VHH binders against Profilin-1 (pfn-1). Designs and how they scored, part 39

Target 1, 132 residues: Profilin-1 (pfn-1), of Caenorhabditis elegans (q9xw16)
Amino acid sequence: MSGWNAYIDTMTAAAPSIKRCAIVGAADGSVWARTEADNVFKASEEELKTFVALFNDVTQVPAKGADIEGVHYVVPRTEESLIFGKKENTGFFAVKTKSAVLIAVYEGPNEVAAQVRKAVESMQTYLNNAGY
Key: E = the ipSAE of ESMFold2; O = the ipSAE of OpenDDE; V2 = 0.75 times the mean of E and O plus 0.25 times the DockQ between their complexes.

## First folded at step 3 (VHH)

Design c26 (from p5 with Y102L; framework vhh_7pa5_2; at its last look DockQ between E and O 0.80; V2 from the best seeds 0.00; counts 0 for: pae E 4.9 > 2, unsure alone 64.3 < 65, SAP .681 > .668)
Fold by ESMFold2, look of step 5:
Structure c26 (fold): chain B 132 residues (1-132), chain A 126 residues (1-126)
Amino acid sequence: as target 1 above (132 residues)
Amino acid sequence: QVQLVESGGGMVQPGGSLRLSCAASGFTFSSYAMSWVRRAPGKGPEWVSTISGSGGSTSYADSVKGRFTISRDNAKNTLYLQMNSLKPEDTALYYCATGGSLPPPIPPSEDWFDPWGQGTQVTVSS
């Protein structure tokens, strides 16, 4: 296995409320690494291609929401390199780096969401600083 | 357990061709982007090429564009690299890996280069 799996492990250790996560290519949504086994990140290639394309114009996303793993999320607002969605007691954070999109799906209240966001943005910062 | 086994290397003269193979097992091959990475004598690893899980998207390092072609056969869980017009600077140990490019190291990931296969040696000399 490549070293991209270590980033999956680092994010899930930093925020245990992350139930599933993936690192995908920013250009085409191809999977570089993901959670597996009982926590398989199940998005299809076509769904991921559509999802990463949302970062081409994040201002359009709140009007339509976002789909991951066949689940539709409300997107309250976006930032240039961050999209987050909510559905009931679950949500996701997705951040774009130069080369990749990091996606984390979690369960829990607002306090958990802040921990998940911090974990994902810390990894985003690390990868951006490394040129990724 | 994830296993990647490279083969198809050898010795060729400049201008020659080789076809590398990477046999994969222990994971859902078709879901993953795959890459070829090479390590020249005395150098660190260099990304060569990447292909998406479906095979619909490819990318190449500038140094190999137009000469190398990455492909995959998802029914056989096999990744390929067709190398044409080989040059002495292509001499390296070639590895396949999951993912879209070579990640930077992080602890404990600093030894991630070594858990992959043994690679396959390509030597281009006259």
Scores: ipSAE 0.180, ipTM 0.561, lowest interface PAE 4.9, mean pLDDT 84
Fold by ESMFold2-Fast, scan of step 3:
Structure c26 (fold): chain B 132 residues (1-132), chain A 126 residues (1-126)
Amino acid sequence: as target 1 above (132 residues)
Amino acid sequence: QVQLVESGGGMVQPGGSLRLSCAASGFTFSSYAMSWVRRAPGKGPEWVSTISGSGGSTSYADSVKGRFTISRDNAKNTLYLQMNSLKPEDTALYYCATGGSLPPPIPPSEDWFDPWGQGTQVTVSS
């Protein structure tokens, strides 16, 4: 339906433990593509606007945590273009490119988290290399 | 099934106006940013304008700023592009798409427009 949905399909194929994911605009958090149907990513536009603004200064995030889909996640640490968090058996990885933020919510133990991180970072690299 | 159907194109003289429509179905329209993009004969794709899901944010390419207005009616699942002061350089096939920019193609796609619909033709000639 859009070229950005092909990116969602690629990420979920690479890491089947991703329960929900989205690609949103880095400037405003507007949704470009997301998982749908039984796996619909249900963050509001206002929540996403707040979330993408966290990338303006990631060093402040561990003190506050992050909210995605109305769920508050503990963020143990951040990297320059990576925010990740945990809430019991669920977690997320979010990476920023020049134009977009990719968010993947997964379920499973730490072993699963490594696969999800690899999938989002691979996509981040691809988009950055394409100028996005 | 997700569908985007463009309409409203036609032939106009320089300085004329047209209003394009994009009818969306098969997804939660109000949750997605929507864009207009165009492709002129012999040229690559050009992003024209984007509107956020709520309609609270809009952006425009420099080439159309001040002449075109993007809007949406979420109750009718319809995206619009009001085009005023049309120039010969606006002649192109116009597409609507979800998202805030043109995505780069990923394999096996080789063209920016592989996943998009038929489009609507705008011709500006004197």
Scores: ipSAE 0.420, ipTM 0.739, lowest interface PAE 2.2, mean pLDDT 86
Fold by OpenDDE, look of step 5:
Structure c26 (fold): chain B 132 residues (1-132), chain A 126 residues (1-126)
Amino acid sequence: as target 1 above (132 residues)
Amino acid sequence: QVQLVESGGGMVQPGGSLRLSCAASGFTFSSYAMSWVRRAPGKGPEWVSTISGSGGSTSYADSVKGRFTISRDNAKNTLYLQMNSLKPEDTALYYCATGGSLPPPIPPSEDWFDPWGQGTQVTVSS
C-alpha cells in the first residue's frame, strides 16, 4: 500500500457517506491514491487534469459546473481552495492543499455533506501544516 | 500484496550514467502516478521525479532537471529513471514509490516507507 493510501483510509473512516475518494497532484491531476475494489474512484487522468485546473479560477466554476468520473455536477459553492458539487443525492468535496487535491464523492441527504466537508478539510489542514 | 523492486544502481564516476528500474506488482500500475525518491546517509528522503499514470506528464526536482528522465512501461509494470551527468551529490539509495511526492507521517502508526522496496544504491565517486 502507498503511504498516501493511509490518508484515503482516514478520510473514508471519518465520513461513512464517502463512497469514493482520491488524492491527486494539484499541478497535473496525477493520481497519488484512490479508493479501489468495490469503491474504485474512476475519474480518468484527462478528466482530473481538467478538474484540478478549476482551482486556477474557482469563481467561474459555479457557472460551468464540474465533471468527476464522467458525471456532471452543479457547483453551488466555491472557495479559494474548495469546490463543492451536487447531483441529486450525491455530491463531492474537493479541497486543495499546497501540492495536492483531495476529492471525496459521497451519497446521502444534504445533512451528510457537513461531515464529508469536515473530513476533507481536516485532512487539508493536516497536510498543509506538514507542508504538502 | 504491493511489491516494488528497484534495480540498476551501481558505482560510476562523475559525468557517468545509470538507468534504474522498478518492477511493480500487487496493484493496478497504470492507474497511479509513480515517483523516484532518494535518501543519502544522514539525510532525509528527497523527492526526485514523478510521472503520471499514463506517462503523459512528468516533473522533476530542480536538482536533477535536465539530467534525469523518468519513464514507464505500463505493459511491463516497470518504472525507469535514466540518470545522466551524474554528480557526487546524487549518491544515495534510490526508491520507487506510488504517488507524486513523499507523504508526511500520519497519526496512525504507519511507516510510509513500508511499501517501498529495498532500494538500489547509486554511488558517484571519482
Scores: ipSAE 0.157, ipTM 0.574, lowest interface PAE 1.9, mean pLDDT 89
OpenDDE, second read of step 4: ipSAE 0.105; ipTM 0.560
ESMFold2 (binder alone), look of step 5: mean pLDDT 77; pTM 0.785

Design c28 (from p5 with P108Y; framework vhh_7pa5_2)
Fold by OpenDDE, second read of step 4:
Structure c28 (fold): chain B 132 residues (1-132), chain A 126 residues (1-126)
Amino acid sequence: as target 1 above (132 residues)
Amino acid sequence: QVQLVESGGGMVQPGGSLRLSCAASGFTFSSYAMSWVRRAPGKGPEWVSTISGSGGSTSYADSVKGRFTISRDNAKNTLYLQMNSLKPEDTALYYCATGGSYPPPIPYSEDWFDPWGQGTQVTVSS
């Protein structure tokens, strides 16, 4: 579909536990790329707008959690450019770059979370170095 | 299958105007931000402009700010680029694509335009 889809493919290949993935604009939550077909990332633009705004003050996110695709996740902690959540046997990692937010929703035991995080953070680093 | 078809290019004199169109199909158009990207001879791809899925947000490269206007008609699955006050340095093949500004793929490949259309040529020359 676009060059950004290559990054979706890269992340999903690096972490097979990722079920759905999206790259969105950090400013407005607009979808740049997302998983499709059987693994469609379903968050609306309105929801994503709210989600990306969480990065304006990540310190408040653990107190209220985060919503993605209509699902509420508990957020144990945050970092300046990282929000991750958990819900039963699922979770998400969201990282912020200069201009984008990368979101990966995964399914599996807690042990798979490390691989998902690594995949997303690796992409974050690459995009930051590229100025995006 | 995703299909993007650019049109509206041509040759104009400096200071002239053109309006590009991009007809999109094969995906939910309104769900994606759309962008214009251009490639001049001997240069790498350059991001030009992006508009959000709803059309509520727009952004422009510094080189085109104040001269170009991106818009979309989601009912028609069409993306537009109004180009005013054209300059010779605007000469390029213009492509439309889903998403925002475009970095090279990992690893870098010059064929990252592969999923895109053939583009529409804009030539600004006196």
Scores: ipSAE 0.037, ipTM 0.395, lowest interface PAE 3.4, mean pLDDT 87
Fold by ESMFold2-Fast, scan of step 3:
Parts: structure tokens; sequence; C-alpha cells
Structure c28 (fold): chain B 132 residues (1-132), chain A 126 residues (1-126)
């Protein structure tokens, strides 16, 4: 594991319902850190480049949804630096910082979604305060 | 386990050139952005350059822009740094790391910088 993977470990420890997650560059979607092995986050570089570009105009996202790891998610609404989606019993939260986008894919009922969102937003705040 | 092994450092005169290599193993190299980070004696780490997984995007610290070129060979799991027009201020231990820049300290630990390998020493002197 790299230094950035320590942040992945911190988020998954705080919210065990996170199945897979990644930290990617906000400009190009390049992978800085991700879950590996049995929990490997498998989005391609080109898919991630498309995904991070959604943050350029989040108001358009609910009309067409979002794709992560080849899975199409319904996006019910967005906030300025937050995109989240649902598909069956899975969902994701993605937040943008100054330099990065954090993506967490989880499985579970809506009751655990709030815990996952809190973990991701807490890390977003920390990284923004650190200049990232 | 992730392993990163740096090599190619040495002693060189100002204006000289060196090419550093980083041999990576234990992860899907082509899926990760890779960076070079350096640490001069008695100083903290300084980010030098980053390259995306595909190699399609690169970035450089202002101090090395125009002199250094980052590249990668995904078939060989190897990262490179071509260093031209070397200056005494480039003297440092050079590390490779995954990611878009050197990470900030993690909220619950102070040893995040230790994931780096042994590094490779570059000394620029007359």
Amino acid sequence: as target 1 above (132 residues)
Amino acid sequence: QVQLVESGGGMVQPGGSLRLSCAASGFTFSSYAMSWVRRAPGKGPEWVSTISGSGGSTSYADSVKGRFTISRDNAKNTLYLQMNSLKPEDTALYYCATGGSYPPPIPYSEDWFDPWGQGTQVTVSS
C-alpha cells in the first residue's frame, strides 16, 4: 500500500459497508489509491475521466445517471461537490475536493448510506483543509 | 504487497544528466498514477512530478519544469525520470510513489511517509 491508500483504509474502517473505493485526480480521473485484491475497484482510466468531468456541471447528472465500474446508477439529485447514486442494493457517494475525487461504492440498506456519506464527507473536509 | 525499488542515482556535475528508474511490483501498475518525490538533507519531502496510469497526463513542480521528463513503461512495470540540466539544488534522495502527489499526513497516523522505499541518491556538485 502507498501513502494515499492509508486514506482508503481510514474510510473503510469508519464505514465497513464500503465495498470498494478509490481516490482519483479531479482533473483526469487518474487513480491515486483504490481498494485491491478481492475488493478491487475496477473502473477504467477512461471511465473515470468521464466520471470526474461530471463535476463540471452536476445539475445535468440526475437526468442521465452515472456509470462506475461499468454499472449504470440512478442519480436522484446532486449537491455542488457531491454525486451519489443507487442501483438495487448497491450505491455510491462521490465527492470532489480541490485536487481529488473520492468514490465509495457500498452495499446495504438506506440506513447505512448515511454512515458511508459521513465517512466520505469527513475525508473530503480533511483533504480540502490540507490543500488537496 | 506493494514494492517500489528506485535506482539510477549517482554523482554528477552541474549541467549533467541522470535517468532514474522505479521497478514496481505487487499491484496493477498501469492502473495507478505514479509520482517522483525528493527529500534533501534536513528538509521535508518535495513533490517532483506525476504521470497518469496510461501516461497520457503529466505534471511537474515549477522547480523542475522544462528540465525533467517523467515517463513509464507499463509492459515492464517501470517508472522513469529523465533529469537534464541538473543543478546543485536537485541534490536529494529520490523516491517513487503511487498517487498524484505526495499525500498529506493521515488523520490518525504520522508515519505515512515511510511507505517509500530506500530511494536513490542524486548528488549534483562541482
Scores: ipSAE 0.422, ipTM 0.715, lowest interface PAE 2.2, mean pLDDT 86

Design c34 (from p5 with T98S; framework vhh_7pa5_2; at its last look DockQ between E and O 0.71; V2 from the best seeds 0.00; counts 0 for: pae E 2.7 > 2, unsure alone 62.6 < 65, SAP .765 > .668)
Fold by ESMFold2-Fast, scan of step 3:
Structure c34 (fold): chain B 132 residues (1-132), chain A 126 residues (1-126)
Amino acid sequence: as target 1 above (132 residues)
Amino acid sequence: QVQLVESGGGMVQPGGSLRLSCAASGFTFSSYAMSWVRRAPGKGPEWVSTISGSGGSTSYADSVKGRFTISRDNAKNTLYLQMNSLKPEDTALYYCASGGSYPPPIPPSEDWFDPWGQGTQVTVSS
């Protein structure tokens, strides 16, 4: 019952507009926790390995975009530890901590994006302060 | 719903070997990284090893590198830890857990070292 899945529950409770999310290892993209059942986060291990490697040089990402769950997202810009993307009415926020990458996929207008970003960044701060 | 059941511990002399098993149920085992974590008497939890969902990536604590091997059988939903060249310092209760290195304390107010099961005891002494 414990473990990283409780952090998924915390993020989705804070931002109900999150449709799917995961916590993955920063070094290899391995899945530590994810949403399940009707909201299963279904990115492959190979896709996630490629995705977390984007944090090695975020300045290259806007030119190429990013792929999550087989969907190609336009990345308008990046910040040091934040990659976010948009495709029609869907989007994502991904943040890197010392040991992990948090990925949240949402659906909805720009107003819900702000709530999702806040939830993901709050969790990033918590995990960094906890040494992860 | 989700359950992790550890087994395979026992008493061995220094230099001996043991193989631990963790039987997983209630979740899509092959999709998750799995770890072994141990707790020695009077000490806090220590991360031992992690393996990715596919088994393609492994990592080890410096204290066990070269002696322990983590592996998994996704068809059987089972995680393993092969422990060779055991030392008295390896004496601990061993737990399996989903995810990478130490899961942090769970807000709001669950202790992450409230294990999924009872663990399996490894005692190395002469």
Scores: ipSAE 0.349, ipTM 0.715, lowest interface PAE 2.8, mean pLDDT 85
Fold by ESMFold2, look of step 5:
Structure c34 (fold): chain B 132 residues (1-132), chain A 126 residues (1-126)
Amino acid sequence: as target 1 above (132 residues)
Amino acid sequence: QVQLVESGGGMVQPGGSLRLSCAASGFTFSSYAMSWVRRAPGKGPEWVSTISGSGGSTSYADSVKGRFTISRDNAKNTLYLQMNSLKPEDTALYYCASGGSYPPPIPPSEDWFDPWGQGTQVTVSS
């Protein structure tokens, strides 16, 4: 098993509404860790490469939205290292660290979304402080 | 049960070559980036090289660029490291791991185990 899967476990434990998540390389979208089994995070390398490139200029993302796992999301707002998307009763939060992008896909209302955001941003801070 | 088993190490003179293998099982190998990491005597882990799940993207530590080549065979669930022009400073225990690098320590419970396999020893000496 991947030693990066401990970070997946930490995020999903902090926000149980996370259905799928992954840690991918910021340069190329390569998968370092992901949820597996019945909750497999399904995105191709090409889709993930396109996705992580959105962080090169987050200001362009609200106009075009974002695709993850073949699903198109509306992106209402972005921050320098944060992209979130919504589609019906689902959404995602993605944060960029020095070396990686953390992606969490969840279901539920806005109250649940805040918990998901807190989980990924806490991990973002930890990894950045460790040089990752 | 996830397993990573390294092999192919040995003793070689400076300038020689070795090819390391890492046999993977218990997970979807082709979906994950894989890395080689080494631990020299008296030193902590040093990242050596990473390859993406498909094999289309590779990266190397400066100390090994041009001498080492990472590759993978997803049909055989096997990761490789071709090491050429070996130097005494390449002497180390070499490990494979999934992911883009060795993760930083999480403050985990006391039951946390290192994700490394047994490793394979490379010794470069005259």
Scores: ipSAE 0.426, ipTM 0.769, lowest interface PAE 2.7, mean pLDDT 87
Fold by OpenDDE, second read of step 4:
Structure c34 (fold): chain B 132 residues (1-132), chain A 126 residues (1-126)
Amino acid sequence: as target 1 above (132 residues)
Amino acid sequence: QVQLVESGGGMVQPGGSLRLSCAASGFTFSSYAMSWVRRAPGKGPEWVSTISGSGGSTSYADSVKGRFTISRDNAKNTLYLQMNSLKPEDTALYYCASGGSYPPPIPPSEDWFDPWGQGTQVTVSS
């Protein structure tokens, strides 16, 4: 579709446990790219607007959790540019760059989480180095 | 097959106006943010403006704020850029793209404009 889809493909290839993935605007939650077909990332624009706003004060997120695609996740902890959540055998990693938020929703045992985190953080680093 | 076709460019004098259009097909247009990007000769690409899928949010480069207005008609799968008070420095080839801004190239690819449209030329000159 667009150049941003290449980033979606790169992340999903790096971590096969990623079920759905999206790149959205950090300022407004607008969707730049997302997984499609059988794995459509389904978060609404309004939900994403709320989600990306969590990065304005990540310290408060563990207390209230985070919602993605209508699913509520427990957020054990946060970092300045990283929010991750868990729900049973699923979870998500969201990383913030200068202008974007990368979101990866995964399914599997806890062991797969490390690979998902590495995938999104690698992309985060790449984009940050590129000024994005 | 994703297709983006820009139109509406031309030559105008400083202070003039143009309205660009981008016809989109091959994807769910309303589900994605859309952006205008321009490239002047000898310069790298420059982000101009972005609009969210619903049209509820817009953003602009500082260089065009107050002069350009991005909009979209999701029923027509069309993106627009109203350009007023045009300046010589606005001279460039204008592209539309899905998503915000434009993505940096991922190695080994060096052409991150593919498969962008052909662009539409805007020339502002006295």
Scores: ipSAE 0.767, ipTM 0.887, lowest interface PAE 0.6, mean pLDDT 92
ESMFold2 (binder alone), look of step 5: mean pLDDT 77; pTM 0.780
OpenDDE, look of step 5: ipSAE 0.081; ipTM 0.516

Design c35 (framework vhh_7pa5_2)
Fold by ESMFold2-Fast, scan of step 3:
Structure c35 (fold): chain B 132 residues (1-132), chain A 125 residues (1-125)
Amino acid sequence: as target 1 above (132 residues)
Amino acid sequence: QVQLVESGGGMVQPGGSLRLSCAASGFTFSSYAMSWVRRAPGKGPEWVSTISGSGGSTSYADSVKGRFTISRDNAKNTLYLQMNSLKPEDTALYYCATGGSYPPPIPPEDWFDPWGQGTQVTVSS
């Protein structure tokens, strides 16, 4: 049984430049699925709870940045249901659906970032359409 | 490679008890929220209960609250569901899944099946 991890596999297949990713509960940041083994997404339960709470008021995030896996990212701006950040050659995209938050960490230049964003937003659309 | 194997189902009379187990492998079990989901004959999936990775928080569907208890043993990579005061309405195939209160949706065109074999619980006189 793959469970929610099948959705991780779908996103990483669509954007192979995703280094680590996770699907977490929007209400509490609980891990539903994540990359494992050599690509394990290493955020703590408390960090994820704090991170998903950022979606309650995205306007505060650019002033403070965001922490994922103990790494502080500069968040240049936020959009509706989207937080993204950069740190040197590393970045992330996080999108919120009704019930979930999808987080993808990538490494590479801006063209790689565009592919990762597309994969994450495609999954967001699918889950929203499924009622999640 | 996430693998989940359910066991412990069976046939019981109303008012009886069963304890279900879910053996997990292929992931860091203690980092994942885990849930029990059931499918009754002729019905869609119904979420039953969720437990956080640490075991510090639990939640239950209204239909089972007060009768079922979810627990986990992270040292053994095992999830449990203790079912007491069973009713005919609890008859279903029970699945464990990673994640919170929402089971993974079945994608269109069956490009994958997110659920395993499950374990059958039948409550009848």
Scores: ipSAE 0.248, ipTM 0.593, lowest interface PAE 3.9, mean pLDDT 84

Design c36 (framework vhh_7pa5_2)
Fold by ESMFold2-Fast, scan of step 3:
Structure c36 (fold): chain B 132 residues (1-132), chain A 127 residues (1-127)
Amino acid sequence: as target 1 above (132 residues)
Amino acid sequence: QVQLVESGGGMVQPGGSLRLSCAASGFTFSSYAMSWVRRAPGKGPEWVSTISGSGGSTSYADSVKGRFTISRDNAKNTLYLQMNSLKPEDTALYYCATGGSYPPPIPPSEGDWFDPWGQGTQVTVSS
């Protein structure tokens, strides 16, 4: 295994409705791991650098929304280390740890969203407790 | 499907040089940050160096800064570590990995778990 890709596998196993996800560096948005093949997380290095910078002040995000994979999402609200958004039947949850940002894009109704949120927050807690 | 194969290790005297290689397959290499991590006998893993996907930024552990240079050839899907002025303390098994630092192990009870590190490449520095 490739180290960080084991964490992608763990999240997608916990929430099978995750269509695409990635683990990126909190400082620069560089990709550490992502889904591949039929569900490639296809965000540019520039887009990810912009996205992770949103965590510097999450209170500004609901006014402008967020862009992931060239898709503009409405962000209804944020929490200190959590940004989430929705666009029709597609949504995302992104959480920040000490060193990383975890991004999960899903498709489905609100009940599916709850499971995806739980999966990314569980991983966030695990990584923070491990010093990441 | 992601595969990483390290090579280039060997035995050298203090002050010598080695160039390690990591051949990557199964993913879009140029999109991933890559790292070198090492484990000395009887010790835990130590992060050595990271390079961004584009190659535009690099970082190094204090213990190797000024002596080691990380680089990549995205056309060849290969990561490199040029190691100069080697010291006995650099003796370790060297691994390449995606990402910025050593990830902690996932508990086996939470899913299909496998050790994230392959065989690596052995570097031995001795007189």
Scores: ipSAE 0.206, ipTM 0.585, lowest interface PAE 4.2, mean pLDDT 84

Design c37 (from p5 with V5Q M11L S35Y R39Q G42E P45L S59Y A61K I70V T91A L93Q W116R; framework vhh_6fv0_2)
Fold by ESMFold2-Fast, scan of step 3:
Structure c37 (fold): chain B 132 residues (1-132), chain A 126 residues (1-126)
Amino acid sequence: as target 1 above (132 residues)
Amino acid sequence: QVQLQESGGGLVQPGGSLRLSCAASGFTFSSYAMYWVRQAPEKGLEWVSTISGSGGSTYYKDSVKGRFTVSRDNAKNTLYLQMNSLKPEDAAQYYCATGGSYPPPIPPSEDWFDPRGQGTQVTVSS
């Protein structure tokens, strides 16, 4: 029942290598929209609340990694509003806006990772400019 | 089943104030975000304000920020819009609407705000 699903569609169209993604509230990790059915984003409410809290101090994340959908990812480094990680052939990019966190899980090599990052950062810019 | 009834509109001079009310029924009011939308003569429907189900989060159209305040009374299933420093540009039919189960804010689109009530007319004389 969310108009935010249109933004999920926009991100997955821009980067088809995104396997699963979600838009969640920055304050509490509440799900605004996520991929469904065969591409269902499986993170629990508890896990998402823990995940968005990582943005309160991103410098601590590389030492402990990050958990998404019950999978532990190695986070090699972070940027002010960006957490990304990799585990084997899977990876993720998560960016924080004023009110939201965008999370995209992908599969593929580094070329694919660059495309996914670009799609997520483009949406981050759009939402920040829209006041979100 | 969703029923929305607006009231409180009227004629006011520029700089004046009005308080709009919306009585809601037919759904679990406290579980849904509520919206104020308006339609001026010869213009499309435009979003004005959003309030989360709990009332903990509020959002406003840039042109009304600092002048309008949205609030709700979940015990009475009633939504309010306090409008101060009214401008001629604020003259419109005002509607309340509901649509989202996820607060906050759902990007505005005309079709998203159906259903809505019959509206209440706000006129600013100049």
Scores: ipSAE 0.011, ipTM 0.174, lowest interface PAE 9.2, mean pLDDT 82

Design c38 (from p5, 14 letters changed; framework vhh_3k1k_2)
Fold by ESMFold2-Fast, scan of step 3:
Structure c38 (fold): chain B 132 residues (1-132), chain A 126 residues (1-126)
Amino acid sequence: as target 1 above (132 residues)
Amino acid sequence: QVQLVESGGALVQPGGSLRLSCAASGFTFSSYAMRWYRQAPGKEREWVAGISGSGGSTSYEDSVKGRFTISRDDARNTVYLQMNSLKPEDTAVYYCATGGSYPPPIPPSEDWFDPWGQGTQVTVSS
């Protein structure tokens, strides 16, 4: 077990509606930690490498959408270090830090989405302040 | 044990160049992404540049893009930061770090301190 699993646990505790999540390297999409067992985050390293490269120009993402775990999400808009998408009642939030990308997949209505976003952005702030 | 040792920092004039080195030991260097960070006086630590384990992908903070180049020499377990067109705003202590499985030393909490050593001091003054 890596020490990064504690960070996954913190995000999941803050937003129980997170179904699956991961912390990956911003430069290469390498997995530092992810949810496992019944909640296993199933993106391949090639998919994650492609996904983290989206942060090089987030303005291009709404035109194409984004793929996570082989699922295509509509991305309605982006912010500088935030990509989020939705597919019916399923969605994701992904934020870039100095050296990592945090990805959280959730299920539920907009009230649930707001809680998930807050958890992911809080971890983004913590990791940026920690130099990650 | 995992160890990273930064070197190459110096006092230089604006417009000058420096190459920083980070010597790694205690892990399979070629399997890990490597990163450079800096911390200016009185400021938080800032990510500067990153390079993938394969060396095929690099990324940079906007303020250094086009001026700094990260590279690696896996035979020597070393990552480099070539810094060109240095500006006074680049004055900082520079640190290297691994990607992958090397977590921050402290779980999410109020207290934070990175044990990756003292870094190497770069001073740009006219």
Scores: ipSAE 0.013, ipTM 0.156, lowest interface PAE 8.3, mean pLDDT 80

Design c39 (framework vhh_4orz_3)
Fold by ESMFold2-Fast, scan of step 3:
Structure c39 (fold): chain B 132 residues (1-132), chain A 125 residues (1-125)
Amino acid sequence: as target 1 above (132 residues)
Amino acid sequence: EVQLVESGGGLVQAGGSLRLFCAASGFTFSSYAMAWLRQAPGKRREWVALISSGGSTDYADSVKDRFTISRDNAKNTVSLQMNSLKPEDTAIYFCATGGSYPPPIPPSEDWFDPWGQGTQVTVSS
C-alpha cells in the first residue's frame, strides 16, 4: 500500500549489505515503510518513538547508546542529524530529514558500513530536497 | 467521490504561454502531494511537475526552467504555468495525486492516480 516502499527498495539496491531498514516519522516514530518477509524490521512503535526522540539532542547519545529491535548498540559518536552504532558484527546508521528518520541495519566489516552510510545519506539528501 | 477537474488547455503558437488549473474535491487536499502528467498521441504517460503538501517542487528535465507548479490550499487548486512552449509539449495534461509522500526515485507515472479527463494542449508553428 505504501509508496514509501520504493525508497526502501532504492536504499537496499544501493547497499545490498543492508539487512533491515525502515523510514519512520520524525515526530512520533510511526512506520511509513520497512523491509518485510525474511528481512522484516522488528522494532516496536514504542521503541521507535524513544529512538526518534534521540534526535532532539544527538550529543547525549554516546553516553547512553541506542536501542533498535531490542538490541543495545554502542554509539561511539554522533554527527549532525546522524546517529550510528555498533554491536559485534552488526551496526546501524540513522539519519533525520525534515519529516522522517531513516534507519538501516547492516552486518559486515567496516567497508560495508561505508556503503550503507552513503546509501542512507543519499536518500536523506533526496528527501530533504523534496521537502520531507 | 474523489474528483480532479483540469482546465486551461488550448491551441498556442511555439514560444507562447498557457496556465493550467486543477480543481480538487473529495479528499483532504492540503495533506497530499499534487502532480501534473502528460500524454502525447501514441506515447506513454510521463510525469512533468510535482508539488509536495509543504510546497516543495520538482520538475522533469524536459520542462525545467519553463514550467512552474503552484498550489492554493484555500481553494483546493493546483496550477501549472507553462512558458516558452514547444511543439513537443503537445499532449493531454492530467492533474494527479500520489498520496502524502514523494514519488519513487526516479519519478514514475505509475505512482500517480489521475482522476480527471485531462486538458488538451496543442503547440503549433
Scores: ipSAE 0.014, ipTM 0.208, lowest interface PAE 7.4, mean pLDDT 83

